# Designs tried in a protein design chat: VHH binders against EKC/KEOPS complex subunit cgi121 (cgi121). Part 90

Target 1, 174 residues: EKC/KEOPS complex subunit cgi121 (cgi121), of Schizosaccharomyces pombe (q9p7j3)
Amino acid sequence: MILPLFPETQVHVFVYENVSNCAAIHEQLISQNPIYDYAFLDAATILYKKQVYSAIIRALEDRRDEQMKTKTIHSEVILSLSPKTEISSAFRQFSMTKKSKNIVVVKIDSKLTEEEEFERLDKLVEGNRVEFSDEELQKLIDFKVLKKNYKLDPSTLENPLASILSSIALRGYS
Key: E = the ipSAE of ESMFold2; O = the ipSAE of OpenDDE; V2 = 0.75 times the mean of E and O plus 0.25 times the DockQ between their complexes.

## First folded at step 11 (VHH)

Design za2 (from z104 with T58D; framework vhh_7yz9_2; at its last look DockQ between E and O 0.75; V2 from the best seeds 0.68)
Fold by ESMFold2, look of step 11:
Structure za2 (fold): chain B 174 residues (1-174), chain A 120 residues (1-120)
Amino acid sequence: as target 1 above (174 residues)
Amino acid sequence: QWQLVESGGGLVQAGGSLRLSCTASGFTFSSYRMGWYRQTAGNEREWVALITKSGSTDYADSVKGRFTISRDNAKNTVYLQMNSLKPEDTAVYYCTARSYDKYSPTEDYWGQGTPVTVSS
């Protein structure tokens, strides 16, 4: 898709369930293999499409303003999901791990159509692609993890979207 | 040949202050975003502060209100004024310089680090 403030930046988001090779993907990410240049997120931490797009927008704004804290735009998306500025905690909380079962995969600056990017990604991920939708994400979320990551209390758990989006937008301004 | 040299680290009591300096050479200092990161034993480097070429600043939550980053382009030097120091601030502090090409980061330069120990 094309974001209004970033008209030359093509973004694709994919969701996979029942992924069997997260450990292998993780090793490739540690090795900085350029074929794996995506943001790999644990789907247990993602409840809404808007959660992902808000993090993408925040990362792109920081890139535009020369204020990125991490090495790549994809690692910056992972940081941008976090309500905190600490890089290590953001990765621990949101990044795919060797034990992850379901993932959300983000590609920024794609030069490919969605289907072409999928064809590349499908060679790397051993799992079942599902629609990137709130309905599918809700099936994969772990609400205990979500509550912990965003410090949601009973009043915010009934409608967590606004609290989550505020955390992403206000990180660093608290 | 580019260079970043940190200085000003050392041992200080909790509640005290230190000023770190980082002097650059071998690149056009005024065109780079400068920053400070820190690392404790067994952990990854964490971002502390940055200052853009235009002078805009940003800080990690853990240091906001206590640390101030500044730059002096005439001296090719970036500073980190650290006040109200806590034992949790104990780390090796690294100076960084980053360039951007069409808003995308292109180079990261890192200093050798200066150790800071805050005792209680």
Scores: ipSAE 0.630, ipTM 0.871, lowest interface PAE 1.8, mean pLDDT 90
Fold by OpenDDE, look of step 11:
Structure za2 (fold): chain B 174 residues (1-174), chain A 120 residues (1-120)
Amino acid sequence: as target 1 above (174 residues)
Amino acid sequence: QWQLVESGGGLVQAGGSLRLSCTASGFTFSSYRMGWYRQTAGNEREWVALITKSGSTDYADSVKGRFTISRDNAKNTVYLQMNSLKPEDTAVYYCTARSYDKYSPTEDYWGQGTPVTVSS
């Protein structure tokens, strides 16, 4: 897909459930294998499509403004999900771990169609692709983790999307 | 060849101040975003402050209001004024230079680091 504010940047987002090889993927990420040039997110931490898109947009804005805090645009997406400025914290909060079972995978600056990118990614991920939708994300979310990551309370839980988006957008503006 | 040389680190008491400097050579300093990161033993490197080519600045929440990053293009130097230092600020501080284009990855240069120790 193309984001209106970034017409030259093609973005793809994929969701996998019941992934059996997260540990193997994680090792490749640690090794900085170029083949794994994606943002691998723990689906347990993602509730909305707009949450992911907001993080992507924030990362792209950071790149545009020469304000990236991390090395890569994909790592910046992970940081952008977090209300915290610490990179390590953001990764602990949102990045796929060895213990993850469900993941959201983001590709930025793709040169491929969605299906082509999927074929490429499908060779790396051993799991079932599901639709990138709020409905599917809602099935995979861990609300305890979500509440912790964004410090949601009973009042903000009434509209968690607003709180999440605010946290992403206003990170660093406190 | 490119080089970043940090200086100004040392031992300081809590509440004290330090001013770090990073002098660049071997590349067009004015064309790079400059920044400071810090790292403690056993932990990942964390960003502290950034300053773009145009002079826009950004800070980690943990240092906002206490640290100030600035640059002098005529001297090829970036500075980090650290006030109200805390023990938590103890780390090796690294200077970084990044050349941006519209795509990742970007070109990064790093200094060797200067140690900062804040005692209680």
Scores: ipSAE 0.695, ipTM 0.882, lowest interface PAE 0.8, mean pLDDT 94
ESMFold2 (binder alone), look of step 11: mean pLDDT 86; pTM 0.869

Design za3 (from z104 with S56R T58D; framework vhh_7yz9_2; also named zb81; at its last look DockQ between E and O 0.72; V2 from the best seeds 0.00; counts 0 for: pae E 2.1 > 2)
Fold by ESMFold2, look of step 11:
Structure za3 (fold): chain B 174 residues (1-174), chain A 120 residues (1-120)
Amino acid sequence: as target 1 above (174 residues)
Amino acid sequence: QWQLVESGGGLVQAGGSLRLSCTASGFTFSSYRMGWYRQTAGNEREWVALITKSGRTDYADSVKGRFTISRDNAKNTVYLQMNSLKPEDTAVYYCTARSYDKYSPTEDYWGQGTPVTVSS
């Protein structure tokens, strides 16, 4: 995918359900293995495609403006999902853990087609790929986690999109 | 060889102020984004503030309105003015310098840190 404001930046997003090797992936991320240079998100925290795209856009804007807070663009996506600026809490809330079962995986600055990137990623993730769509994401979300992460009121929880997107877009400008 | 030397830390009463300084050498200071991070006992480093080479600033939510970052390119120095200090601001504060090449970060320099203790 190509974002209008970032025409030179190729982005791919994949969703996997029933992942059996999150602990192994986590070990590779800790060791900073460059083959695993993706953002691995816990799908229990992601309800909308726009949630992921907004975090990607925010991370890319911060990179463009030399305002990245984390070391890599992929770790910056994880921070950008958070309504708050605290790096450690963003990772605890949104990143894949050893106990995760379903994940969303983001690749930024890909030099590969979607199919080629998928073939690489599929060798790393032991799980079932599903469509990156609001329909599939809604099957994987934990609404209790979503409410907590974005401090959603019960009345807005039925359609929380605007609150979530504003949290991502406006973090640091309040 | 590059250096980042922080100073100005110490013990201060809650509600008080401190001004941290970080003096750079061994690289072209005006070409770097400067920043401050802090680390509390038993935790990871957290971002506090940054200032770009053009002078744009950004702050963590926990310090917004109380802390001010600034830079003086003639003195190769970045500052953190910390007002209305709280015990929660107790940490080791690290100065950082980062460069970018075509938007990607390329160099990432860290000072050794200066401890700040805010008594309740």
Scores: ipSAE 0.550, ipTM 0.848, lowest interface PAE 2.1, mean pLDDT 90
Fold by OpenDDE, look of step 11:
Structure za3 (fold): chain B 174 residues (1-174), chain A 120 residues (1-120)
Amino acid sequence: as target 1 above (174 residues)
Amino acid sequence: QWQLVESGGGLVQAGGSLRLSCTASGFTFSSYRMGWYRQTAGNEREWVALITKSGRTDYADSVKGRFTISRDNAKNTVYLQMNSLKPEDTAVYYCTARSYDKYSPTEDYWGQGTPVTVSS
């Protein structure tokens, strides 16, 4: 996928359910294995495609503006999901954990087609790929976690997407 | 060889102020985004403030309104003015320099850090 605002940047997003090896993946991430150069998100924290895209765009904007807070574009995506500026908080809130069962995986600056990237990633993730869609994400979301991460209340829950996107877009501006 | 040397850390009472300095050498200072991060024992490094080549600044929410980052390219120095210090600001503060290209950048240089302790 090519983002209109970033035509030179190819992005792929994958969703996996019933992943059995999140702990193993997590260890590889901790060790900074370059083969795992993705953003691994806990699907329990993701409700919309636009949420993910918004975070990706924010990360790319930060890179463009030379104001990334994290080391990599993928880590910046994780940070960008958070309404908070603290890196540790963002990772705690949105990053895949050892206990995760469902994950969203983001690849930025891919040189491969989506299918090729999938084949590569599929060797790393032991789970079932599902469609990257709002419908599938809604099956995997933990609303308690979502509410906590974005401080959603009954009023904002009427239109959670707007609230989430605002949180992402306005991070650091409040 | 490149070098980042932090200074200005120390012990200060809550509500006090400190000014950190970081002097760079061995690379083209003006071509780098500069920043300050901090780390406490047992925790991961957290970004505090950034200043781009053009002078744009960013701050973590926890320090916004209290800290000010600035740079003097003529002196190859980046500063962090820390006002209204709180005990939670206690950490080792690290200076960093990053260059950007068309790909995902990495932090190229880090200082050794300067300790800041804020007492209650």
Scores: ipSAE 0.818, ipTM 0.911, lowest interface PAE 0.6, mean pLDDT 94
Fold by ESMFold2-Fast, scan of step 13:
Structure za3 (fold): chain B 174 residues (1-174), chain A 120 residues (1-120)
Amino acid sequence: as target 1 above (174 residues)
Amino acid sequence: QWQLVESGGGLVQAGGSLRLSCTASGFTFSSYRMGWYRQTAGNEREWVALITKSGRTDYADSVKGRFTISRDNAKNTVYLQMNSLKPEDTAVYYCTARSYDKYSPTEDYWGQGTPVTVSS
């Protein structure tokens, strides 16, 4: 994918459903295995493609402006999904856990093609790849989790896109 | 101030063995994940092995079964035992340390590097 503000930056987003080895992946992330240098998100927290893209753009803006609060661009994507600037809260809210079943995986600055990243990730993730689309994401979302993470009331839950994007864009200013 | 001091590199024939050591100072060694990376001229640093605070180990596929990482918390030292060395293992080897206070896949501390040359 090409981002208009960051055309030089390679971005790949992958979605996996029915992942059977989330506990093993989580162990590798906690062990800080560099092969797993991706943003691993719980798909229960992601409703729209634009939600992921907004977090990526915010993370890239923070890197450009030398204002990253985390050590990696991938950790910064996770932080950028949260309406707060607390690192621990953002990771608790959006990161994959050992109990996750469906995940969204983001890779930034890949030196590999999308096909090569697919081959690599298919060796790490024991699940079914699905299209990164609003339709597929809406099958995997947990609306209770979404409501809690973005503090949505019943009126905004009917059409939450604008509220979610505003929360991401205004992170740290509200 | 922190330091990671590597030793044990050198020239060895294919099929031989070397043991690398890395002694840490300036941080609480027992609280850190330790690791080894290597770099050949013109290439980026490649992860080789890691050992967690609890002693769990992981290895890159290229070295699995030949290399063994271990640690001695009393001596603030991490080791890499390299067996059945191949010319492709020729690289500068770097010791690394990573804290558990942050969830992040990057290394906090890097050593100066120790060269290993494996001749055919």
Scores: ipSAE 0.011, ipTM 0.367, lowest interface PAE 9.2, mean pLDDT 85
ESMFold2 (binder alone), look of step 11: mean pLDDT 87; pTM 0.879

Design za6 (from zz19 with A33R; framework vhh_7yz9_2; at its last look DockQ between E and O 0.92; V2 from the best seeds 0.00; counts 0 for: pae E 2.2 > 2, framework grips)
Fold by OpenDDE, look of step 11:
Structure za6 (fold): chain B 174 residues (1-174), chain A 121 residues (1-121)
Amino acid sequence: as target 1 above (174 residues)
Amino acid sequence: QWQLVESGGGLVQAGGSLRLSCTASGFTFSSYRMGWYRQTAGNEREWVALITKSGSTDYADSVKGRFTISRDNAKNTVYLQMNSLKPEDTAVYYCTARKYESYGSRITDYWGQGTPVTVSS
């Protein structure tokens, strides 16, 4: 996928359920294995496609503006999901953990087709790929976690997407 | 060879002020985004303030309104004015220089050795 605002950047997003090797993946990430050059998100924290895309766009904007806070564009995506500016908080809130079972995987600057990228990623992730859709994400979400991450209340829960997108877009703006 | 040398750290009472400096050498300073990060023992490095080549600044929420980052390209120096310091600001502060190339797909980072800041209550 090519984002209209960033035509030079190809992005792919994949969703996996029932992943058995998150712990192993996590270890590779800690070791900064370049083969695992993705953003691995805990699907329990993701409710909408637009949430992911918003974070991607924010990360790309940060890169464009030369204001990335993290080491990589993928880590910037993780940070961009958070309403907070703290990197550690963002990772704690949104990044895949050793205990994760369902994950969303984001690839930025891909030079491969979606299918090719999937084939590559599928060698790393031991789980079932599902469609990247609101419907599938909705099945995997933990609303308690979501509410905590974005401080959603009864008023904002009426339109959680708007609240989430605002949080992402306006992070650091007060 | 490139160098980033921080200075200005030390012990200060809560509510006090410090001014950190970072002097760069060995690379084209004006072509780099400069920044300050901080790290406490047992924790990961956190970003504090950034300043782009054009002078645009960004701050972590925890330091907004209290810290000010600035740069002097003629002196190859980036500064961090820290006011209203809190015990929570105690950390080793690191200067960083980042260059974006190829539309950001290639990033080059340099880091200083760090300067300790201790804020007593």
Scores: ipSAE 0.871, ipTM 0.938, lowest interface PAE 0.6, mean pLDDT 95
Fold by ESMFold2, look of step 11:
Structure za6 (fold): chain B 174 residues (1-174), chain A 121 residues (1-121)
Amino acid sequence: as target 1 above (174 residues)
Amino acid sequence: QWQLVESGGGLVQAGGSLRLSCTASGFTFSSYRMGWYRQTAGNEREWVALITKSGSTDYADSVKGRFTISRDNAKNTVYLQMNSLKPEDTAVYYCTARKYESYGSRITDYWGQGTPVTVSS
């Protein structure tokens, strides 16, 4: 997809369920294998498409403004999901782990069509692709994890989207 | 070749202040975003502060209001003024220089060797 504010930047987002090889992917990410240059997110932490888009936009804004804190645009997406500026906590909370079962995968600066990028990614991920939609994300979310990551209390539980998006957009200003 | 030399670290009591300096050579200092990161034993490096080539600044939540980053392009030096220090600020502090090219799709990163800071209670 192409975001209106960043028309030169091609972005793709994929969702996989029932992933059997997260441990192998994790090892490749630790070794910084360039073939795995994606943001691998634990789907248990993602409830909305807008949550992912807002993190992508925040990472791209920080890159544009020379304010990235991490080494890659993909690691910056992971940081951007967090309401906090601490890099290590953002990764612990949102990144795919060896024990993850469902994942959201983001590619920024793609030179490929969505189908071409999917074919490449499908060779790396052993799981079933599902639609990137709020309907599918709702099936994969862990609400206890979501509440903990964004410090949602009963007063915000009815409509957590605004609170979550504000956390992403305003990180560092609170 | 390029070099980043940190100084100003040491032992200080809680509530005290330190000023870290990092002097650069071997590259065009004014073209780089400068920053400070810190690392505690057994943990990965964490971002502390940055200052862009145009002078815009940003800070980690844990240091906001207590630390100030600044730069002097004539002296090729970036500073970190650390006030109201806490034991949690104990770490090795690393100076960084980053250049963004091609609208950020290419990033060059330089890191200093680090200067230790210990804050005793």
Scores: ipSAE 0.555, ipTM 0.856, lowest interface PAE 2.2, mean pLDDT 91
ESMFold2 (binder alone), look of step 11: mean pLDDT 86; pTM 0.862

Design za8 (from z104 with S104G; framework vhh_7yz9_2; at its last look DockQ between E and O 0.87; V2 from the best seeds 0.73)
Fold by OpenDDE, look of step 11:
Structure za8 (fold): chain B 174 residues (1-174), chain A 120 residues (1-120)
Amino acid sequence: as target 1 above (174 residues)
Amino acid sequence: QWQLVESGGGLVQAGGSLRLSCTASGFTFSSYRMGWYRQTAGNEREWVALITKSGSTTYADSVKGRFTISRDNAKNTVYLQMNSLKPEDTAVYYCTARSYDKYGPTEDYWGQGTPVTVSS
């Protein structure tokens, strides 16, 4: 897909449920295996498509403005999901762990079609691909984790999307 | 043959101030985003403050309002003014220079670090 604000950057997002090899994937990420050049997110922390898009946009803006805090655009996406500026916190909050069961995978600067990229990624992930939609994400979310990550309270839970997007967009400005 | 040399670290009491300097050589200073990171033993290096080529700055939440990053391109030097220092600011502070292309960072240079100790 193409984001309106970044027409020269192709982005793909995939959702997997019942992933059996998250631990193996995690080890490859720690080893910085270039084959695993994606942002691997814990689906338990993602409620909306716009949450993911907002993080991607924030990361792309940071790149554009030469203000990236992390080493790679994909790590910057993970950081961008967090309302906190600490990289370690962001990864702890949103990154796939060895214990993850469901994941969201983001690819930035893809030269492939969505299906071609899926074929490549499907060799790495042992799980079931599901649609990247709010409906499917809602089935995978852990609301306790979501509330904790974004400090949601009864008032902000009335419109959690607005709160989440504000947290992402205004990170470092408050 | 590039170099980043930090200076200004030392021991200071809580509430005190320090000014760190980092002098660059061996590359076109004005073309790089400059920054400061810090690291404590057993922990990952964390970013503290960044300043772009155009002078745009950004700060970690933990230092915002207390630290100020600035640069002098004529002197090939980046500074970190640290005010209202806290014991939790104790760390080795590293200067960094980063170049970019359209896909992201291309070169990263790091200094050897300067230690900052804030006593209670």
Scores: ipSAE 0.727, ipTM 0.900, lowest interface PAE 0.7, mean pLDDT 95
Fold by ESMFold2, look of step 11:
Structure za8 (fold): chain B 174 residues (1-174), chain A 120 residues (1-120)
Amino acid sequence: as target 1 above (174 residues)
Amino acid sequence: QWQLVESGGGLVQAGGSLRLSCTASGFTFSSYRMGWYRQTAGNEREWVALITKSGSTTYADSVKGRFTISRDNAKNTVYLQMNSLKPEDTAVYYCTARSYDKYGPTEDYWGQGTPVTVSS
């Protein structure tokens, strides 16, 4: 996929359910194995496609403007999902953990088609790929986690998308 | 051979102020994004503030309105003015210098850190 504001940057997003090897993937991420150079997100924290796209766009804007706070574009996506600037909290709240069961996986700066990237990723993830869609994401979300991460109250729980996107877009501005 | 040297840390009472300085050598200072991170005992480093080569500034939520980052390219120095200090600001503060290509940071320099202790 090509984002209109970043036409030279190819992005792919995959969703897996019932992942049995998150602990093994987590070990590879800690070891900084370049084969695992993706953003691995806990799907329990993701309700909308636009939530992920907004974080990707924010990370790419910060890269363009030399304002990245983390070391890689993929770690910057994880930070960008957060309404707050604290790096450790963003990772704790949104990143895949050893205990995760469903994940969203983002590849930025891909040189491969979606099918080719999937073939590589599928060798790494032991789980069932599902469509990256709002319909599939809503089956995997934990609304208690979503409410906590974005400070949603009853008024925003009726239409949480606008509140979530605003949090991502406005983080760090005075 | 590059160098970043932080100074200005120390012990201060809550509500007080400190000014940290970081003097750079061995690279073209005006071409780098400069920043400050801090690390509390047992935790990972957290971002505090940054200033781009054009002078644009951004701040972490926890310090906004209390801390001010600035740079003096003639002196190869970046500053962090820290006002209204709280015990939670106690940390080792690290100066950073980063350069970028289209894929992200390419040179990422870190100082040795300067301790700041804020007493209640």
Scores: ipSAE 0.626, ipTM 0.868, lowest interface PAE 1.8, mean pLDDT 91
ESMFold2 (binder alone), look of step 11: mean pLDDT 83; pTM 0.829

Design za9 (from z104 with S56R T58E; framework vhh_7yz9_2; at its last look DockQ between E and O 0.77; V2 from the best seeds 0.00; counts 0 for: framework grips)
Fold by ESMFold2, look of step 11:
Structure za9 (fold): chain B 174 residues (1-174), chain A 120 residues (1-120)
Amino acid sequence: as target 1 above (174 residues)
Amino acid sequence: QWQLVESGGGLVQAGGSLRLSCTASGFTFSSYRMGWYRQTAGNEREWVALITKSGRTEYADSVKGRFTISRDNAKNTVYLQMNSLKPEDTAVYYCTARSYDKYSPTEDYWGQGTPVTVSS
């Protein structure tokens, strides 16, 4: 995917369910293996496609404006999902962990087509690819986690999209 | 060849103020985004503030309204003015300098850190 404000930045997003090797992937991320240079998100924290796209856009805007807080664009996506500026809590809340079962994987600055990137990623992830869609994400979300991460109350839980997108867009401007 | 020399850390009572300084050498200071991070025991470094080469500033939620970052290009120095200090601000504070090449971050320099202790 190509975003209008970032026309030379190719982005791919993949969703996997029933991933059996999150612990192995996690160890590769900690060791900073460049083959694993993706954002690996816990799908239990992602309800909407727009949630992911908004975090990608925020990370790219901060890179453009020389305001990145983390080392890589992929770690910046993880921070950008958070309504708060604290890096460690964003990673704790949104990153894939060794115990994750379902994941969303983001690649920014890809030089590959979606199918080529998928072929690379599929060698790393032992799980079942599903469509990146609101329908599939809804099956994987944990609403208790979502409520906690974005401080949703009963009035916003019925249609939380606007609250979530506002949290991503306004982080750091309060 | 590059250096970031931090100063101004120390012990201060809650409610007090402290100004950190970080003087740069060995690179073109005015071309770098400058920043401050802090680290408490047992935790990873957290972002505190940044100031771009054009002078735009941004602050972490926990310090907004209390801390002010500024730069003096003539002195190759970035400052962090810390007011209304709380015990939770106790940390080692790190100065950073980052450059960007066509938006991608490239050089990323870190000071050795200056400890700040805020007593109750």
Scores: ipSAE 0.617, ipTM 0.871, lowest interface PAE 1.7, mean pLDDT 91
Fold by OpenDDE, look of step 11:
Parts: structure tokens; sequence; C-alpha cells
Structure za9 (fold): chain B 174 residues (1-174), chain A 120 residues (1-120)
């Protein structure tokens, strides 16, 4: 997928459910294994496709503006999901953990087709790929976690997407 | 070879001020985004303030309004003015330089850090 504002950057997003090896993946991430050069997100924290895209765009903007806060574009995506500027908080809130069962995986700057990238990623993730859609994400979301991460209240829950996107877009500007 | 040397850290009472300096050598200072990070024992490094080549600044929420990052390209130095210091600001502060290019990953340089202790 090509984002309109970033035509030179190919992005792929995958969703996996019932992943059995998140702990193993997490260890590889900690060891900074280059084969795992993705953003691994806990699907329990993701409600909308636009949430993910918004974070990706924010990360790409940060890179464009030479203001990335983290080491990699993928880590920046994770940070970009958060309404807070703290890196550790963002990772705690949104990144895949050893206990995760469902994950969203983001690849930035891919040189492969979606199918090719999937074939590579599928060797790393032991789970069932599902469609990257709002419908599928809604099945995996933990609303308690979502509410906590974005401090959603009854008023903002009327339109959670707007609130989430605002949080992402305006991070550091409030 | 590249080098970043931080200075200005020390002990200060809550509400006090410190000014950190980081002097760079061995690379084209003006071509790098400069920044300050901080780290406490047992925790990961957190970004504090960044300043681009053009002088655009960004701050972490925890320091916004209290800290000011600036740079002097003629002196190859980046500064962090820290006002209204709080105990939670206690950490080792690291200077960083990042070069952005069309290739990833970016190149990062780090100083050895300067300790800041804010007492209650």
Amino acid sequence: as target 1 above (174 residues)
Amino acid sequence: QWQLVESGGGLVQAGGSLRLSCTASGFTFSSYRMGWYRQTAGNEREWVALITKSGRTEYADSVKGRFTISRDNAKNTVYLQMNSLKPEDTAVYYCTARSYDKYSPTEDYWGQGTPVTVSS
C-alpha cells in the first residue's frame, strides 16, 4: 500500500489472531534481530484501520521532519499510537507483549508486494492471519485497554475514532 | 572521530535551574538533529528535547514549558536550559546527534551523559 502523502514509502499491515509465539517474537525484538524489522502491536489496543494509518503517517511525518523520537521508524509507529510523548508508556500501552494473543504487524519501507511480505512474516508469526479491517479489529479489541490508553470517557466514546485520531495527531501539541 | 561531551549536570534543589551543554566534534554539527535524552536506573532512555538543523524544537510533555533546547552551530554546541526542576527530573542526561538520509537506519551519536539530581 502507498500512502498519498508518502508516495515513496510502501506500507503493509497484517493482522494475526491466536498467535502462539508472541513470547518468542518478543525476545527477538528485544535482541533487535533485524529479521523482525516490523512494528508489532497488540491487537487488543487497536480498534480502527485509521488508527494504525494515522500512527504510520505521524511516524512518517516525524521522519520527514527529522524529529523521530525513537531509533526506528517502526518504533516510531508504536510511539505515534500514543497520546503521550513518553516512549516507555507508548510501548507499554500498544506494543505486543509476551502475553499477547492477537497482533497487528506493520512494515514500513517494504520492497516487497503485500503477498511477498506476508510470506516472509508468516514464517515468523505462528498464528492465523485475518483481514486488516475494522470488522476484524473490533473482534480483537479490549475496550478497557482502549479506554485507558486514550482516556476515553462517555462523551468521547460516542465517536472514539475522532478522539483517537485527535490524540495521535495532536500528541505533544496540547 | 565523532564525540559528544555533556556538561552542566549536578545537584540542585527542587525549583532550581541547570543549564546543560553538549559540545560536538568530529562531524558536521550543523547537519545533525540534536537532542537530549535522559535515563534513570533500571529504565529505558527517554527523549526530552529535540532540535532540528533548522532550529525546530520539540519537547516531551513532562518538560514542556520548563526546558528549552537551543543550539549554536558556530560553537558546535547544543544546550538544555532546565528550569523549575523537579525530583522526577533526576536522571543521567545524554546528548544525541542524528543524521537523516534517504537510507535507514539513521546514524546516531551519543555522549557519555551528565548526571542531574534534583533534591526535594
Scores: ipSAE 0.870, ipTM 0.933, lowest interface PAE 0.6, mean pLDDT 95
ESMFold2 (binder alone), look of step 11: mean pLDDT 82; pTM 0.832

